# VH-VL binders against q8ixk2r445to577, part 41

Target 1, 133 residues: q8ixk2r445to577
Amino acid sequence: FFGMLQNKGLTDYCFDYNPPDENQIVGHQVILYLCHGMGQNQFFEYTSQKEIRYNTHQPEGCIAVEAGMDTLIMHLCEETAPENQKFILQEDGSLFHEQSKKCVQAARKESSDSFVPLLRDCTNSDHQKWFFK

## First folded at step 16 (VH-VL)

Design m5
Fold by ESMFold2, fold request of step 19:
Structure m5 (fold): chain C 133 residues (1-133), chain A 119 residues (1-119), chain B 112 residues (1-112)
Amino acid sequence: as target 1 above (133 residues)
Amino acid sequence: QVQLVQSGAEVKKPGASVKVSCKASGYTFTDYYMHWVRQAPGQGLEWMGYIKPTSGYTKYHQNFQDRVTMTRDTSISTAYMELSRLRSDDTAVYYCARSKHYGSGFDYWGQGTTVTVSS
Amino acid sequence: DIVMSQSPSSLSASVGDRVTITCKSSQSLLYSSNNKNYLAWYQQKPGKSPKLLIYWASTRESGVPDRFSGSGSGTDFTLTISSLQPEDFATYYCQQYWSYLTFGQGTKLEIK
């Protein structure tokens, strides 16, 4: 699977990554933004190695969640996927983070009109359902 | 038995275009990025850009951005680089080389294609 | 672009000598998460394609003789040939792969 990774519940919002310096793509948070497919920000790939790759940069970025955190942060992909970079995109559209045993949910940033993907306890909410377009 | 085999030498006049091919074998073509690197006579290596074979996504170095086109045909495991509006200072050896998505340097290179631009 | 600067641009040495070639980058190539430096070294003999010698700054590619070693971290890197052999006549390049790709300008090694 590759393309724009959309949320079912938060309609027309996609994973988006906009690093301020293309020579330093690591360490920033993945956000949700209106799907547009322009530039480099919204192209991701889900792989058989259970990675979510930011694939319009070399080296490619891989989404990770650091221990004890709930935010999705950009790391570099590695030859073998680290445990904190492993996600399962399930048949029902849920996106499960193996190490934390939590699901990715579209969430509103507190007191803001901005949205981000965060780890939460897994539910059947459409805000935890994702698909490639 | 990884191999990258490039098309033969070319002689071109200024203003023409050249298209170099790079046929891959011995590995899954879509698992690696394909890069193009050139080397003018007596000069160093100059990275031109890459293509990701799965999606066809390309990134070009700014120096070539408006003159280079990189493509691929996954059915025959072949990458292409086309350079247009050739100038005499485009005379160089052009290499293809592969890398992993996670960054690995270039473990395999094509044999090089000499392009000579002269009037 | 990340700028890669090699030194010296050329050198001449005898068989058996220890030689060093340095490479400096305009920004750190160290990824603290995996503690790896995204730097490679290549050897290129006249009329041939470059050959990968070293990656991750210090890891020797398979089949590369033990006399080749890489060291350094961050912005400063060194390729060392511990006992120069006649077949080591070549031009050597460093390359960053931290963000896209940049080559150093090359170091021509001539054996006396």
Scores: ipSAE 0.754, ipTM 0.903, lowest interface PAE 1.0, mean pLDDT 93
Fold by ESMFold2, fold request of step 19:
Structure m5 (fold): chain C 133 residues (1-133), chain A 119 residues (1-119), chain B 112 residues (1-112)
Amino acid sequence: as target 1 above (133 residues)
Amino acid sequence: QVQLVQSGAEVKKPGASVKVSCKASGYTFTDYYMHWVRQAPGQGLEWMGYIKPTSGYTKYHQNFQDRVTMTRDTSISTAYMELSRLRSDDTAVYYCARSKHYGSGFDYWGQGTTVTVSS
Amino acid sequence: DIVMSQSPSSLSASVGDRVTITCKSSQSLLYSSNNKNYLAWYQQKPGKSPKLLIYWASTRESGVPDRFSGSGSGTDFTLTISSLQPEDFATYYCQQYWSYLTFGQGTKLEIK
């Protein structure tokens, strides 16, 4: 899969990554932003290695969740995908993080009008359903 | 055995275009980025850009952004680089070279294609 | 662009000599998460394409003789040839692949 990674419940919102420095793409959080498909910020790839790749940069970025955290952070992809970078996009649209056993959910930042993807206990919520388009 | 085989030498006039091909064999073409690098006589290596074969996504160095087009045909495992509005200082050897998505050195290079631009 | 500066630009040496070539980047190439430096070294002989010698700053490519070694981290890197052989007279380039790609200017190693 390649394209914009969209949320079913939070309509018209996509994974977005906009690092302030093109020469330092690691260490920032992935956000949700209105889908537009322009520029380089909203193009991701889901791979057979269970990675979610930010693939409009070389080297490619891979989304990770660090142990004990719930935020999706950009790392560099590796030859063999580290465990914290492995996600399963399930048939029902849920995006399951293997290491933590949690699902990616569209969530509102506390005290904010902005949205981010976060790990939460898996539910049947449409805010935990994702698809490429 | 991994191999990148480029098209033959070209002689062009200023203002023309050149299209160089790079045919890959011995590996899964879509597993690697294809880069183009040039080298003017007596000069160093200059990275021009890359194409990701699966998607066709390209990134060009800003010095070439408005003159270069990189394409590929995955059915014949071949990448192409076209440079337009040629100038005499585009005289160089042009190489293709591959890298992995996670970042790697260029482990295999084409043999090079000499492009000469003269009046 | 991340700027890569090599020194010296040229160098004369004899078979059997120990040679060092340095490369400096305008920013760190070290990824602390995997402890790797995204730097490569290449050898190029006249009329030939470059050949990869070293990647991740210190890992030899398959088939590269043990006399070639890479060292350094962050912004400062060194290629060392411990005992020059006749086939080692060439031009050497460093390259960063931390963010896109940049080559150093090259170091020409000549026979003295």
Scores: ipSAE 0.788, ipTM 0.911, lowest interface PAE 0.9, mean pLDDT 93
Fold by OpenDDE, fold request of step 22:
Structure m5 (fold): chain C 133 residues (1-133), chain A 119 residues (1-119), chain B 112 residues (1-112)
Amino acid sequence: as target 1 above (133 residues)
Amino acid sequence: QVQLVQSGAEVKKPGASVKVSCKASGYTFTDYYMHWVRQAPGQGLEWMGYIKPTSGYTKYHQNFQDRVTMTRDTSISTAYMELSRLRSDDTAVYYCARSKHYGSGFDYWGQGTTVTVSS
Amino acid sequence: DIVMSQSPSSLSASVGDRVTITCKSSQSLLYSSNNKNYLAWYQQKPGKSPKLLIYWASTRESGVPDRFSGSGSGTDFTLTISSLQPEDFATYYCQQYWSYLTFGQGTKLEIK
């Protein structure tokens, strides 16, 4: 699966990554932004290795969750996917992070009009449902 | 064995376009990125961009953004690089080369395609 | 773009000599999470395609003789040929793959 990773509950919002330095893509938070379909900072891929890859950079970036955090941070993909980079995109659209045993939920960023994907306890909320478009 | 076989030499006039092909064999075409690198006579290596064969996603170096188009035909495991509005300084050997999504360099290269631009 | 600077641009040596080529990157190529350096070395002979020698700064590609070795970390890297052989006279390039791809300007190794 590849393309825009869109949230079901937060209508028309997609995974978005636009690092301030194109030559340093590691360490910044993945956010949600209006889906624009330009195939740039919103082009992601879910792989059989359970990775969420950022395809607009070489080498590819892979979304990771750092210890004790509930945010999604960009790392580099590796030959063998680290445990903190493993996700399961389930049939019902839920995006499950194996290590934390939590689900990715679209949420409002505190004190802003922005949105971000955060790890939360798994529910049947549409804000935890994702699909590729 | 892994092979990347490119199309033959081209001679073009300024303002024309050239399209070079790179046929892959001996491996799963869609498992690797395909890059294009050129080398002017007596000069170094210059990266032009890449294509992801599965999705067709492309990224070009800014120096070529408005003149290069990279495509692929997965049914025949072939990548293409088209360069338009050719000028004399585009005279070079053009290479295709594969890489893994996580890096580790270009382990296999095409034999190169000589493109000569002259009036 | 990340700039790769090689030195020297050219050098002459004899068979049996120890040869050292250096490469400096404009920013660190070290990934703290896996402690790997995103740096490769290539050999190119006249009229031929480049050949991968070293990746991850110090890992030899399959089939590459033991006399070739890579070292360094961060921004400073070195390719060493412990005992130069006749077939080693060529042009060598370093390459970063930390962010897209850029090459050093090359080092031409000629026979003295």
Scores: ipSAE 0.922, ipTM 0.959, lowest interface PAE 0.4, mean pLDDT 96
Fold by OpenDDE, fold request of step 19:
Formats: C-alpha cells, sequence, structure tokens
Structure m5 (fold): chain C 133 residues (1-133), chain A 119 residues (1-119), chain B 112 residues (1-112)
C-alpha cells in the first residue's frame, strides 16, 4: 500500500512529514495535516516488512517509535527493519505498533490546534483507524 | 545473474528529445530502485534521479526536473529516461543503476548509452 | 546537495605501491541509530560503467579483491589499495547516499 495515509475519525487528515532540511530527514516528528495530495510530504508506503516508509527520499525514511516515547519519529530504513519500526496495518484499519503493543491514534497536539499521530492503548475508535488513499 | 541492458547510442539535434531504455533481468524488478546517472566526456558522474518501479514514484535532481521524465514498464522490467530540449552540454554517457531502498550504493549498472547532441 | 570532495584529483603510482584516496563530505554521513556511514566507492575504467567497490564506507562488495579497503567515519573517508595491481589503474569515485546521491569529482590513478 502506498499514497496518503488517512485517518478515519479525524476526517481528511493524513500522515505528513516535511523536514526542515532535505539533507537531514531523520529525527523529526511525523504530524497530521489536511490531505492535499500534493507534494512529497504525504506519500507513504506500508510494506510487507511491516514498515511505514517515506518514499520521497533516498534512502527511504521509516517511521519509528523511540524508547519511552509515544510520538512517531522519522528514521532511516534498514536492510532488516528494527523492532521499533514495525507496524501492523490490520484489516479493521488499526495501525498497531508491535514493540509498544499500542495503536496509532490521531490526537490533538497539546496547547495547539494541530494534530499528530500518537501511540495509545488500542481501542475501537475511528481515530485509530487508517487507510491509504 | 543480474543484468541491466540499455538501448543503443543516440544522435540528436539541439531541441530534440531522447529516450533511453534500461531492461533489467536476473532479479525482481520491483524490489529495487532504478537510478539514472550521466557522465559528460572526460567528466565525473552526475546523478539525475530515481524511479521506484512499484509505484512509479520519481524524484529528479533539480538540474533536470523540468526536462527529464523517468518511467517504467513493470511487465517487461524496463525503465526509461527521457530528456527533452536537448542541448550540446547534454552530450554524455547515460547509465541506469540499481539500488536498494535503504542504500548500499549502486551494485549493478547498465553498460551506458551514448547520447550525442550536435547541430 | 551534499558536496563530496576527493583528493587527489589524480596521482601516478607503480605496481605494488600502496595508494590512498581521500573523500570528504560537506556534512556527516554517519547515522547514529545504526552507526553506519552512507558512503560508497566506485572504480571506473575507460569506456566502462562504474563498478561498486565499497559500501557503508568499509564493506567490500562481493568479488572485490582484499587489497581494496575503505575506512573513515563522519565526513572523512579513505579508499586504500594495499598493493596496486595493473588492472587497478582507473578512475575512482566516492559517493554519498545519505541524502539522495552525489559523487566526488573522481581520482584518476595512472601508471607511473
Amino acid sequence: as target 1 above (133 residues)
Amino acid sequence: QVQLVQSGAEVKKPGASVKVSCKASGYTFTDYYMHWVRQAPGQGLEWMGYIKPTSGYTKYHQNFQDRVTMTRDTSISTAYMELSRLRSDDTAVYYCARSKHYGSGFDYWGQGTTVTVSS
Amino acid sequence: DIVMSQSPSSLSASVGDRVTITCKSSQSLLYSSNNKNYLAWYQQKPGKSPKLLIYWASTRESGVPDRFSGSGSGTDFTLTISSLQPEDFATYYCQQYWSYLTFGQGTKLEIK
């Protein structure tokens, strides 16, 4: 699957990554932004290796969760996906992070009108359901 | 064995377009990125861009973004690079090269296609 | 773009010599998460396509003779040929693949 990764509950919001420096794409947080289908910052891929890849850069970026964190951070993809980069996009649309055993949820950023994907306890909320468009 | 076989030499006039092909064999075409690199006579290597064969997603170097088009036909494991509005300084050998999504360099290259642009 | 600078641009050597080529990047190519350097070395002979020699700064590509070695980390890298053979006279390029691709200007190794 590839394209825009859109949230079901937070209507019309998609995974978005726009690093301030294209020559340094790692270490920044993936956010949610209105799906616009333009540019490179909303094009992602879910692979059979359980990665969420950022295809618009070479080498590819891969979303990771760092220890003790609930945010999604861009790392570089590896030949073998590290444990903190493994996600399961389930049939019901839930996006499950294997290492933390939590689900990716669309959430409002604290003290902001912006939104971010965060790891939360898995529920049946539409805010935890995602699909490629 | 992995092979990248490119189309033959081209001679073009300024303002024309050229389309070079690169046929891959010996591996799963869609598992690797295909890059294009050119080399002017007596000069170094210049990266032009890449295509992801699965999705067809392309990224071009800014120096070529308005003139280059990279495509692929997965049914025949072939990548294409078209360069338009040719000028004399586009005279070069053009290479296709394979890479992995995580890097590790270009492990296989085409034999190169000489493109000569002259009036 | 990340700029890759090789030194020297050319050099002459004899068979059996130890040869070193340096490559400097305008920014670090070291990824802290995996401790790998996103740097490759290529050999190119006249009329031929480049050949991958080294990747991850120090890993030899399959089939590459042991006399070729890569070292360095961060921004400074070196390709070493421990004992030059007749078939080693060629042009060598470093390449970063930390962010897209850029090559050094090349080092032409000629016979003395």
Scores: ipSAE 0.919, ipTM 0.955, lowest interface PAE 0.4, mean pLDDT 96
Fold by OpenDDE, fold request of step 22:
Structure m5 (fold): chain C 133 residues (1-133), chain A 119 residues (1-119), chain B 112 residues (1-112)
Amino acid sequence: as target 1 above (133 residues)
Amino acid sequence: QVQLVQSGAEVKKPGASVKVSCKASGYTFTDYYMHWVRQAPGQGLEWMGYIKPTSGYTKYHQNFQDRVTMTRDTSISTAYMELSRLRSDDTAVYYCARSKHYGSGFDYWGQGTTVTVSS
Amino acid sequence: DIVMSQSPSSLSASVGDRVTITCKSSQSLLYSSNNKNYLAWYQQKPGKSPKLLIYWASTRESGVPDRFSGSGSGTDFTLTISSLQPEDFATYYCQQYWSYLTFGQGTKLEIK
């Protein structure tokens, strides 16, 4: 699966990554932004290796969750996907992070009008359901 | 057994377009990125861009953004690079080369395609 | 773009010599998460395609002779040929693949 990774509950919002420096794409947080279909800041891929890849850079970026954190951070993909980069996109649309055993939820950033994907306890909320478009 | 076989030499006039092909064999075409690199006579290597064969996603170097088009036909494991509005300084050997999604450089290269642009 | 600077641009040596080529990147190529350097070395002979020699700064590609070695980390890298053989006279390029791809300008190794 590839393209825009869109949230079901937070209508018309997609995974978005636009690092301040294209020559340093690691270490920044993945956010949610209105799906625009232009540019490549919203082009992601879910692979059979259970990775969520950022295809607009070489080498590819892979979304990871760092220890003790609930945010999604861009790392580089590796030959063997590390445990903190493994996700399961389930048939019902839920996006499950294997290591933390939590689900990715569209949430409002504290004290902000912006939105971000965060790890939360798994529920049946549409804010935890995602699909490629 | 991995091979990248490119199309033959081309001679073009300024303003014309050239389309070079690169046929892959001996591996799963969609598992690797395909890059294009050119080398002007007596000069170094210049990266032009890449294509992801599965999705067809492309990224071009800014120097070629408005003139290059990279495509692929997965049914025949072939990548294509088209360069338009040719000028004399486009005269070069053009290479296709594969890479892994996580890096490790270009482990296999095509034999190169000589493109000569002259009036 | 990340700029790759090789030194020297050319050098002459004899068979049996120890040869060292350096490459400097405009920014660090070291990834802290895996402790790998995103740097490769290539050999190119006239009329031929480049050949991958080293990747991850110090790992030899399959089939590459032991006399070739890569070292360095961060921004400073070195390719060493411990004992130059006749077939080693060629042009060598470093390449970063930390952010897209850029090559050094090349080092032409000629026979003295």
Scores: ipSAE 0.922, ipTM 0.959, lowest interface PAE 0.4, mean pLDDT 96

